# VH-VL binders against f1miw6: the designs that were tried, part 7

Target 1, 251 residues: f1miw6
Amino acid sequence: MPHFAKPLLRNIITRNLFNSIKKKQCLQYLQTLRTLQYDGFTTVYFGETDIPESLVTGEDFSDGYYMPTPTWCVVHAGGSQGWVPWKYRMFLRDELCIKQEDNLFFEFCDVVKKAYGKCAIVVKERRRQDATRPKEGKETEAQAHVPSVVNLTSVTCCPEVAKSYGHKLLTLPSPYNYLNPLDSAWSSLKWFIINNRKEFCLQSVDGVYSYQYILFSDLISKGIERINLSKWRTITTKVRRWENYYLGKLS

## First folded at step 14 (VH-VL)

Design y6
Fold by OpenDDE, look of step 20:
Structure y6 (fold): chain C 251 residues (1-251), chain A 119 residues (1-119), chain B 110 residues (1-110)
Amino acid sequence: as target 1 above (251 residues)
Amino acid sequence: EVQLVESGGGLVQPGRSLRLSCTASGFTFSDYWMSWVRQAPGKGLEWVGYIYSGGSTYYAASVKGRFTISRDDSKSIAYLQMNSLKTEDTAVYYCARLSYPTDAYFDLWGQGTLVTVSS
Amino acid sequence: DIVMTQSPSSLSASVGDRVTITCQASQDIRYYLAWYQQKPGKAPKRLIYDASNLETGVPSRFSASGSGTDYTFTISSLQPEDIATYYCQQYDSLPYSGLTFGGGTKVEIK
């Protein structure tokens, strides 16, 4: 498994390295991150992953009838210290589109403050699909528009909220998502699901919807918990190596 | 040298209060979770509680509501305030550092301080 | 809280003997287990973490293994300096639950 990570990372790096703007953004991100770290901020990566039902059931929809299976969104946070001592959240994606839990980020900020003190909270930049319209307008100096709000699918992350708790909110540029250790954690979770789903899958007997839900929750919980501190350290060490590489190369 | 030093132990009557201190040196105190573990004479180790870097605390059921852990990062000191002491609270009290927030092993221990609760 | 059942509570062995201590958790603790050595009148010292990882500087005669609920600590060849009480400790339920120790195993030399 370690051998496949190198080529994928190289390919992702090569494609995105051609955008000078994105490189600059990455450098700025990394510099800011390092500065905050030196200033005593604990780095915490906050994010979400989608778990389609098909991943859990193992149903191969290869035969063309793509029945849209429900997708679950798992929200959690971690870093060099492992998982944040915060209860992860799980949502049905279809329901998330309707109701953003406005208070979830407040809760999160409070928890990490209590756990770690001041934090650098890192979130992924969401590709705004809608920005396809090139507004022709003026070359105004790309002041790194710190987005006033970073919207996750399920959670609105507000820099002002983070600040109110003594935190700093950072956005990881989209081409450099692999610098988020959560991605590796999520991959590990998904791997766990695939390999252990049989132990957690109850055949839906009439009226047992609640049992299925419980088992699914347990599957996710166990998968998350299996990613121990040692694994996190390994993942974050790898990320740090890449960060250092970019800081050296882009400086 | 990386070390923890407990102080404040002694003889106290039941129902009274006592405050223990743990002075840390040789490491960045503010970065670590701190814990108290006690050991009654001739008995095993019992976790008492811990405090997060940010100040959140958790306690064993046996001491919950009576004991309070706090920290002063500026002084590199952790405290255990013990109220309503019982004879069963007689023990050597160890201050211990927890290895980074999600790895809850005790990687550094003090020498302990004896607390005797007796009439 | 997770209960750790440690056995035996005490044992006496000869120098050079293999010593085995077991710790059973009331639930799967997923390798979140450490072993400590406490010599008489001293504070505990961590020997093993994450169920099987030996601490730096700890002699190789110490080892541990286990998974799920069942864990084992082994001294391959007991030495006089190994006279101590040994404890297992879990943190699987952190931060929402407490840390728990096994009852301890007193190791003596015959």
Scores: ipSAE 0.014, ipTM 0.540, lowest interface PAE 7.6, mean pLDDT 84
Fold by ESMFold2, look of step 19:
Structure y6 (fold): chain C 251 residues (1-251), chain A 119 residues (1-119), chain B 110 residues (1-110)
Amino acid sequence: as target 1 above (251 residues)
Amino acid sequence: EVQLVESGGGLVQPGRSLRLSCTASGFTFSDYWMSWVRQAPGKGLEWVGYIYSGGSTYYAASVKGRFTISRDDSKSIAYLQMNSLKTEDTAVYYCARLSYPTDAYFDLWGQGTLVTVSS
Amino acid sequence: DIVMTQSPSSLSASVGDRVTITCQASQDIRYYLAWYQQKPGKAPKRLIYDASNLETGVPSRFSASGSGTDYTFTISSLQPEDIATYYCQQYDSLPYSGLTFGGGTKVEIK
């Protein structure tokens, strides 16, 4: 029975709602990535996810008044080799969040250089919802494919920093999120949190972020550890099948 | 029911041309990448080239510029046009289907057709 | 130009023996490697894909592993019907890597 094949194909067709410009961007990204892989660059996906505190504690607001919950940002990287041998970073995020210094990306580039040599570092293109307004003046001029600075919420990813270590920074075009295996890793982490969390009913003392941070960090650390090399291979193989599908259709 | 059948092999003199056909049945041909693989008598397998579902082609260095792969999705046929044949091209030529939802391992092979290049 | 070096080129073993075949790639192919069995006069048949995944219907005595540049294929208990030539094949950096095969390993029973 072909039931399993039809759902996969239908999902692929449903996700391909994009114009000709986005198709060209996707093909260019895939061709660049595969050229770098053939040239011996190790592919590393670098990114972040947001984890609301309510996901960890299980606490929910009743039909009462609004009460904001803090959100943590987790920054990590991985690929077909598993997680990069780099301690993930965790930042407390609030409405007044200030971007971190670019030293983290510098440190990251040094770590992956030592671990893998030259890397193709892939980061997601910012969604239009997160767009910074560059003052271009609305022209139709064509531009060269010069890589732009890619900002994660917590980290600035500079192409020149990557280049100084012999790396190449690639931007994965929106909306092709399913070409990012890190998204699947983040989903697996969030499901681990939901299934292994304890409902916290402890009454917090003002300013007890250090205690909460330790409990949260322990749970996150366990969740990351459970995403082992075998799991990474499963998710990168699925992404590769999407990549091959698009290469086949767009080439 | 799912099948690949090669045809067009035979004896040909060096410098001449020959076109092989691969007729597919029992599956949606237009969804798949197709490839040609050859095996000289007593030797190992050698990849010749493949064609994407979108039509782009890629070739081994040993045949690039001499061989051309094409496809006719309306008839479910893949072709290998072999020009400027050399004695070294003597082999059994297999047509193969690449895996779905597309990677480049071979999940269906034809029976092969022998091409002999000799004076 | 990814070169696959397969060894040994031939081997002879008794029924029930463990047989191990190796392939080494000239560069990292991650785990994008398949193994094929070819019996005399027949087209090859894929046994394993993505370095370690066994095809449906393939006996469990066949297994494989590896990553990076080094890959192994094992028959845990050789049977008479396993007489064949075995090939590895890489499919890493498409379309640029090609689809290169190892030189093959002819397996015979004493």
Scores: ipSAE 0.577, ipTM 0.812, lowest interface PAE 2.1, mean pLDDT 81
Fold by OpenDDE, fold request of step 21:
Structure y6 (fold): chain C 251 residues (1-251), chain A 119 residues (1-119), chain B 110 residues (1-110)
Amino acid sequence: as target 1 above (251 residues)
Amino acid sequence: EVQLVESGGGLVQPGRSLRLSCTASGFTFSDYWMSWVRQAPGKGLEWVGYIYSGGSTYYAASVKGRFTISRDDSKSIAYLQMNSLKTEDTAVYYCARLSYPTDAYFDLWGQGTLVTVSS
Amino acid sequence: DIVMTQSPSSLSASVGDRVTITCQASQDIRYYLAWYQQKPGKAPKRLIYDASNLETGVPSRFSASGSGTDYTFTISSLQPEDIATYYCQQYDSLPYSGLTFGGGTKVEIK
């Protein structure tokens, strides 16, 4: 009677294996990152964050009419040197296919090359929603996965493009997204938006109607500017500590 | 009291081995990375190596292959095994704790133990 | 390993003088620098970490700044008890860079 290992055990094993693989990926990421840093690469974190309009307007849609509010995507980059001297981009996420601006990553790579020289560009791994069931297939030797093209919502990050500028593209494994200092920066930005949005509101009265305009671009710009070099230093130092923690734990 | 105490230093001939011990007290030893730093007479500080809480070790090029760092968390002791000693290894050896949670600064030092390698 | 060049190797100043020590790294160490004081016959003591953070209990006359490859340690008003050798130390690219110290600066009073 083939002892059907209880589905629960399979799930535990699968989870454990998954965890093991992810840990290995994290270690590899960290080792690669540190190697590049040692080789004189400047680490730059490139990423995006979503800003729902509701966050900006403060409208509590709790009263049942879930009107889908437009969502803005902000793309920027930063690191231990603060924000990169590249102008952040904002995209409206509408149902309309955000034409990935293919040239945006080229522009970015050129700017950071000029500013910092060779860079280790770190991007988050996109959660493949469609991770269908890993087919049971072959223990593919953890070949140093040449970072695959990482498609952000608004930007395509291509390793070959990065390479052409002398950069290295690194992908941060999904479970370890908190090792991206941009997450903290984005949180700070969102916090700023929530707390200061009223200062960026203009009121206009037209007859019997009162209109409130939010200077969204200015709000975002000021929010980004508020994250100064000192704040970046704090954020990156925290990330470094976590990196060291995992290096110590996983090695 | 939080402290580190080195022991095991002394006079040794070239080519011989010596083991230093560092006894920690007053803190959770297992949570910290430990390191050894040496100082030759009248010279500056030189990092020797360190050991992670997980047990992985890293060494300076000058001692790599000859020195080994280990730890016994149950006893709160770090060790420096020194093999194939050279006259250039003559120094005061300091045991030091690296900053917690995961910085690599030296936040706690022992008083040091003198190792003299002479014929 | 990352090389830390510390300057000067020694200095003599009067009580009350401003003392400045510099440390230059062979590459960008991203603020991961500490400063230590070692008094004669004693173990080193950390005074500053993360390039500019003063350790608890350290007098405010001690300060440090810097970025990239260049870092500075300052004693605003030298006191007799400050006679010591001072060291910078980096840990930027662990485990590959190791932990490296500057050559030290001996501070004496005239």
Scores: ipSAE 0.750, ipTM 0.890, lowest interface PAE 0.9, mean pLDDT 89

Design y6
Fold by ESMFold2, look of step 20:
Structure y6 (fold): chain C 251 residues (1-251), chain A 119 residues (1-119), chain B 110 residues (1-110)
Amino acid sequence: as target 1 above (251 residues)
Amino acid sequence: EVQLVESGGGLVQPGRSLRLSCTASGFTFSDYWMSWVRQAPGKGLEWVGYIYSGGSTYYAASVKGRFTISRDDSKSIAYLQMNSLKTEDTAVYYCARLSYPTDAYFDLWGQGTLVTVSS
Amino acid sequence: DIVMTQSPSSLSASVGDRVTITCQASQDIRYYLAWYQQKPGKAPKRLIYDASNLETGVPSRFSASGSGTDYTFTISSLQPEDIATYYCQQYDSLPYSGLTFGGGTKVEIK
C-alpha cells in the first residue's frame, strides 16, 4: 500500500508559518510607518495599476469570442494630502519591458520633497515568484555587494535615491493590499472609466490612432481629478482603521 | 445596556499604591482598546494611558514608570495599578472605551472614582 | 506626547451668539482630532471626530474644521443647554503620539 503522507497537515503547517512571518512583517511595517509619522515624515503611497483597453472599449468575454487587447500602466502617488502634484505617467505594458525612464524616481523624490518635505514613500512588495527557478547552467556574476532596490514593474525605486532627498522608502507586505489606499484610488478610477467611456467610443475615425490616444488620456485625467482631497481622506481613513486593527491585535 | 463601572478609589498617603478596577458589561470587551483618563477637581481632562486589545500599553509622560494598565478579558475588567502616588495624582479617574475599530477616540465612559492623595 | 493648546480657557456669551474655540497642536496631527462636551458632574460626550465629522444626533449648530496644527470648533447660535466645558483630543500617530487633550474651554451664558 502506498505510504500515507499527511499532505493537508503539511499544507496547514506551511500556511501557518508563512502567515506568522507575514504578520510579523506587517507589524514591523506599521510600527516603522507610525514612528516616521510621529517624527514628521509625510506618508506618500507610490504605485501603479493596469488598465486593459478592453475596459475602455467595453468588450465582453461572456459571449464566447474575444480579441486580445493591449494593457496600459498608470503610475501615480497620493496620500492624505491628495494626489502628489506630479504628472502621472502612462506606459504600454510592452514598453515596460525596456524600462522607459531611468530618472523617473529621482524626479518623483524631488517633487515630493518640494511639496511635503521629508516623506515616508510606501511601495507595494513584489512577490519573489522567479526566485524558485533553478539555474540549469551557471551564470556566475562577479559581484560581492550590490545595493537593494524596490521595483514597480515600470519604475526602479532605489532606497539610496530616496535617502539622498531625506526620504525613507518603505515596502508594504504583499498580502496586505487593503493597507494600500492606492488600490481604492485605482478601483475608483476604473469605475469612472466604465461609467464615462462613451465619450471615448462615440467617434470611430479610420486611421486616426493619435486622436483616440488623446481622448483616452483625457478620460484618465478626468478620472484622476475626480479623486479629490475629500475622497483621498476617506480612503486613507479607511486604511488607518485597518492599521489600527492590526496594531491592536498584534501588539 | 453598555456600561463601565470604576471602583477602588479612596484616600491614600503619598508614596503608597492603589489599584483601580473597571468592570465592563454589555459589549465584547476583548475587542476594544481601553483607556484611563483623569480629572483633578476643577481642572481639565488628562489622558493617563491605554491598553490595546492585544495587551500592549502606552502611558502619558506624567505617569510612565509609576502606573501600569492591565486587562483580564475573561472577567471583562481593566485595571490601573498606581504606585508612588503624589498629591498631584488627586483626581477623579475615569475608565473609557476607545471607539475601536474606527479610531482612538472615546465613546464610552464610566462615572469615575475619586482618588485623593494627601497626608 | 503631542501637546494640545486650547484657547480660550473660558468664555461668556449670550444666547444666540456665535462661539469659537481653537486648538493648536505641537506638530501636524493631520485631521485626527475629536471634540468633546462635558457638563458638570457628567462624563464627556464626543460631538465631532476626524476634525469635522458630526456625530449622529448632534445639532447642526455645532461644526468644526482645521488641518495641520490649527483646529476650530464653532457653535453658530449658543443655546442654554450648551453650557459645558469643551475639549479637543488628538489621536494622530498611534501609539507614539498619545491621546492628549486640550486644556478645556468653559462656556457660560452671560
Scores: ipSAE 0.636, ipTM 0.839, lowest interface PAE 1.7, mean pLDDT 82
Fold by OpenDDE, fold request of step 21:
Structure y6 (fold): chain C 251 residues (1-251), chain A 119 residues (1-119), chain B 110 residues (1-110)
Amino acid sequence: as target 1 above (251 residues)
Amino acid sequence: EVQLVESGGGLVQPGRSLRLSCTASGFTFSDYWMSWVRQAPGKGLEWVGYIYSGGSTYYAASVKGRFTISRDDSKSIAYLQMNSLKTEDTAVYYCARLSYPTDAYFDLWGQGTLVTVSS
Amino acid sequence: DIVMTQSPSSLSASVGDRVTITCQASQDIRYYLAWYQQKPGKAPKRLIYDASNLETGVPSRFSASGSGTDYTFTISSLQPEDIATYYCQQYDSLPYSGLTFGGGTKVEIK
């Protein structure tokens, strides 16, 4: 009977340690973010969301054949100022074509520099699936982990590139992804898609065949446009409240 | 009733110390950030400092190093320890609650307690 | 620290008049602004938060707007009970910016 208690305790300890580390990372992120904001940096959240074709078509693939439906990746940025005056990008996630457009992040950095000046660019930490067992190594002083290159699915976000434009790249720790207002924006977009997709459908008859087309670009564009400055303000205010909560709790 | 009540104000000589207390009632004190704001006679409002629910404190530059804010959640009391008092510290001192859970607006105020620093 | 410049310092108007108070921040405070009313001998009372949200129970004659560095507080029709000093307050970039108030605007009735 005593043998089963050991693994559970280890798991609890590991979980607790992990939680402690993540909390510290969150606090550091928040402190850094607030410092930059105080220093006059404009906060811009840069990110992507996946839009599966099933979401757009409304087709219930509940029948057993998991055919991988094409998934679109939408890349955009926003913050307290609304959407960045940068045209959103859309990519098809096919195993074969994830050509990371290396120049996209440069373009983005240039646009936000022109629009806002110095920016704190916030990106989500990519869940490294393979982060095996933290080796028990030495309590190395939590040096402010200069965010390593954050690879989005379609875009590589390089801290050095950001720096060259006078920006700071920040990585939001993965357990705290809800502190990214883009998540709320993406949810709103997806909601819009679900509820309005029929309005963007066209029917065409060619002989004996009837085709249904969806104006996907228009649907996405309108969905993005519906998230106006007022909505962004609400979303960012909510995030700010959560940030303050964690600052108060973790400090 | 939700309320804050300040106490401990009075006349004190320069260089002396004084401790103010703020007793909270009608709400879960431990969940809120607490703050002190002062107002010199005939002057505007001046933020003194605040304390997080977690206990971290921040102060205005004018009082930093001299004033200390603390809290006793078990008693629902916030304190302002004022050391090395100066004539410029003469003011009505208000205890205030910051908006829950995370906004830093003053949503609840005490009636204030007068502190007079005079030789 | 973020400095809040409030204008005017005092004003006198007639009952029914429109009153406007401005608050300018030394930097963008991203709508994290509140307005308070302080009647003589009383503690301040919050009227508006998040730059434009009216507090519950506050009369609709009170309103506020603004963005970036510039914010405005308005009384559409001044009433006798509105005699008070009004303050703006920001809390942007905590904990580094602190909580700062404007200098106040004393509103009197002619």
Scores: ipSAE 0.631, ipTM 0.838, lowest interface PAE 1.2, mean pLDDT 88
Fold by OpenDDE, look of step 14:
Structure y6 (fold): chain C 251 residues (1-251), chain A 119 residues (1-119), chain B 110 residues (1-110)
Amino acid sequence: as target 1 above (251 residues)
Amino acid sequence: EVQLVESGGGLVQPGRSLRLSCTASGFTFSDYWMSWVRQAPGKGLEWVGYIYSGGSTYYAASVKGRFTISRDDSKSIAYLQMNSLKTEDTAVYYCARLSYPTDAYFDLWGQGTLVTVSS
Amino acid sequence: DIVMTQSPSSLSASVGDRVTITCQASQDIRYYLAWYQQKPGKAPKRLIYDASNLETGVPSRFSASGSGTDYTFTISSLQPEDIATYYCQQYDSLPYSGLTFGGGTKVEIK
């Protein structure tokens, strides 16, 4: 039976939702990004992904009892160079005390400055769920709103902080997440988790009870590590093709 | 033409210092990590250290504390300051470009400069 | 530091022979491996990167494969111009593990 390689989640870019506004925002983003690249900024993508416990355990909660399973948030960065030489972070979301490590973005900015010099740091725009219907009000000239503070779940990304290190913070519009190579990397990580989680399980028998432990840190670490430079190149090349397509440049 | 040219090699006594230079041309020097690799006569390649585009440096244990890598982006030059030289430091010293921002391989090499440490 | 054990240290083969060189890493280096050719009196030249990717302009008789800790470099048909010392190099876990080379393999023609 030919193992049909599950088609990589064709982000069916639903052509229809290209709201003219979002398209414009995308173009502005791309133009800005290109300008910065020409100006010698190294592009790095900084982001996070959620790893629900169910993904790790494989427990099919199909039976309606949505027990809120703990969710881990993995924070890392990458680009054409591969993973940024920065230690990724993991946060457990259910812990009330997600102390937004106020210093994490500073640390990151310092590390990338040391590694690459001036960087264009690209972050994903968090879909504000509450964006009620833009009131039809005035076509205010979409001034390229230097995105205010981009709040990731575990990290606050501040443009002023980035600037203080000589970096530029860019926000990728939400409909164009596929232009972020991290999304592909995260998908790969999740795929790895699903397919290899059994190898990271330890069984312990204590009397009548058998316990299964998952080496979660090792699982995540190995998953991240498997996204090698070759894979990053492939991912970034694909992203670049899309970028060029939108910019009307022949790849 | 894209090239690296090492200079500054020569004969030096143990305990002395020597500074090597690597002049880059044909590419945007500031965008690349630079590295030094040495090869003792008849021996294999040994990584000495590298410097990031942002200026951070890392060294092999064998030279740590004695050698310093620096760069002048305005001149497109990388330097290797070698202090407290030992006979074991005798080698051809290559400057090499690391293929960042794409990877960390050596994609460009100089011709090397010979450093001989002898009494 | 990651140690790269390269074998053999030297080999002699005839023109047209298949030559195989191996590198073993002390830990999984996740395909972060390159192969270099160094001709006598010359600087090294990269032939392969990312464990199996052939550098532009390198003859197709050169190939490499591997995963995890074990990597192989192959010359399918040895040519006179292939007389050189070959090196593997890893850069896994930068900046912490540094860059390391294998010990080299001297390839000679009988």
Scores: ipSAE 0.005, ipTM 0.520, lowest interface PAE 10.1, mean pLDDT 84

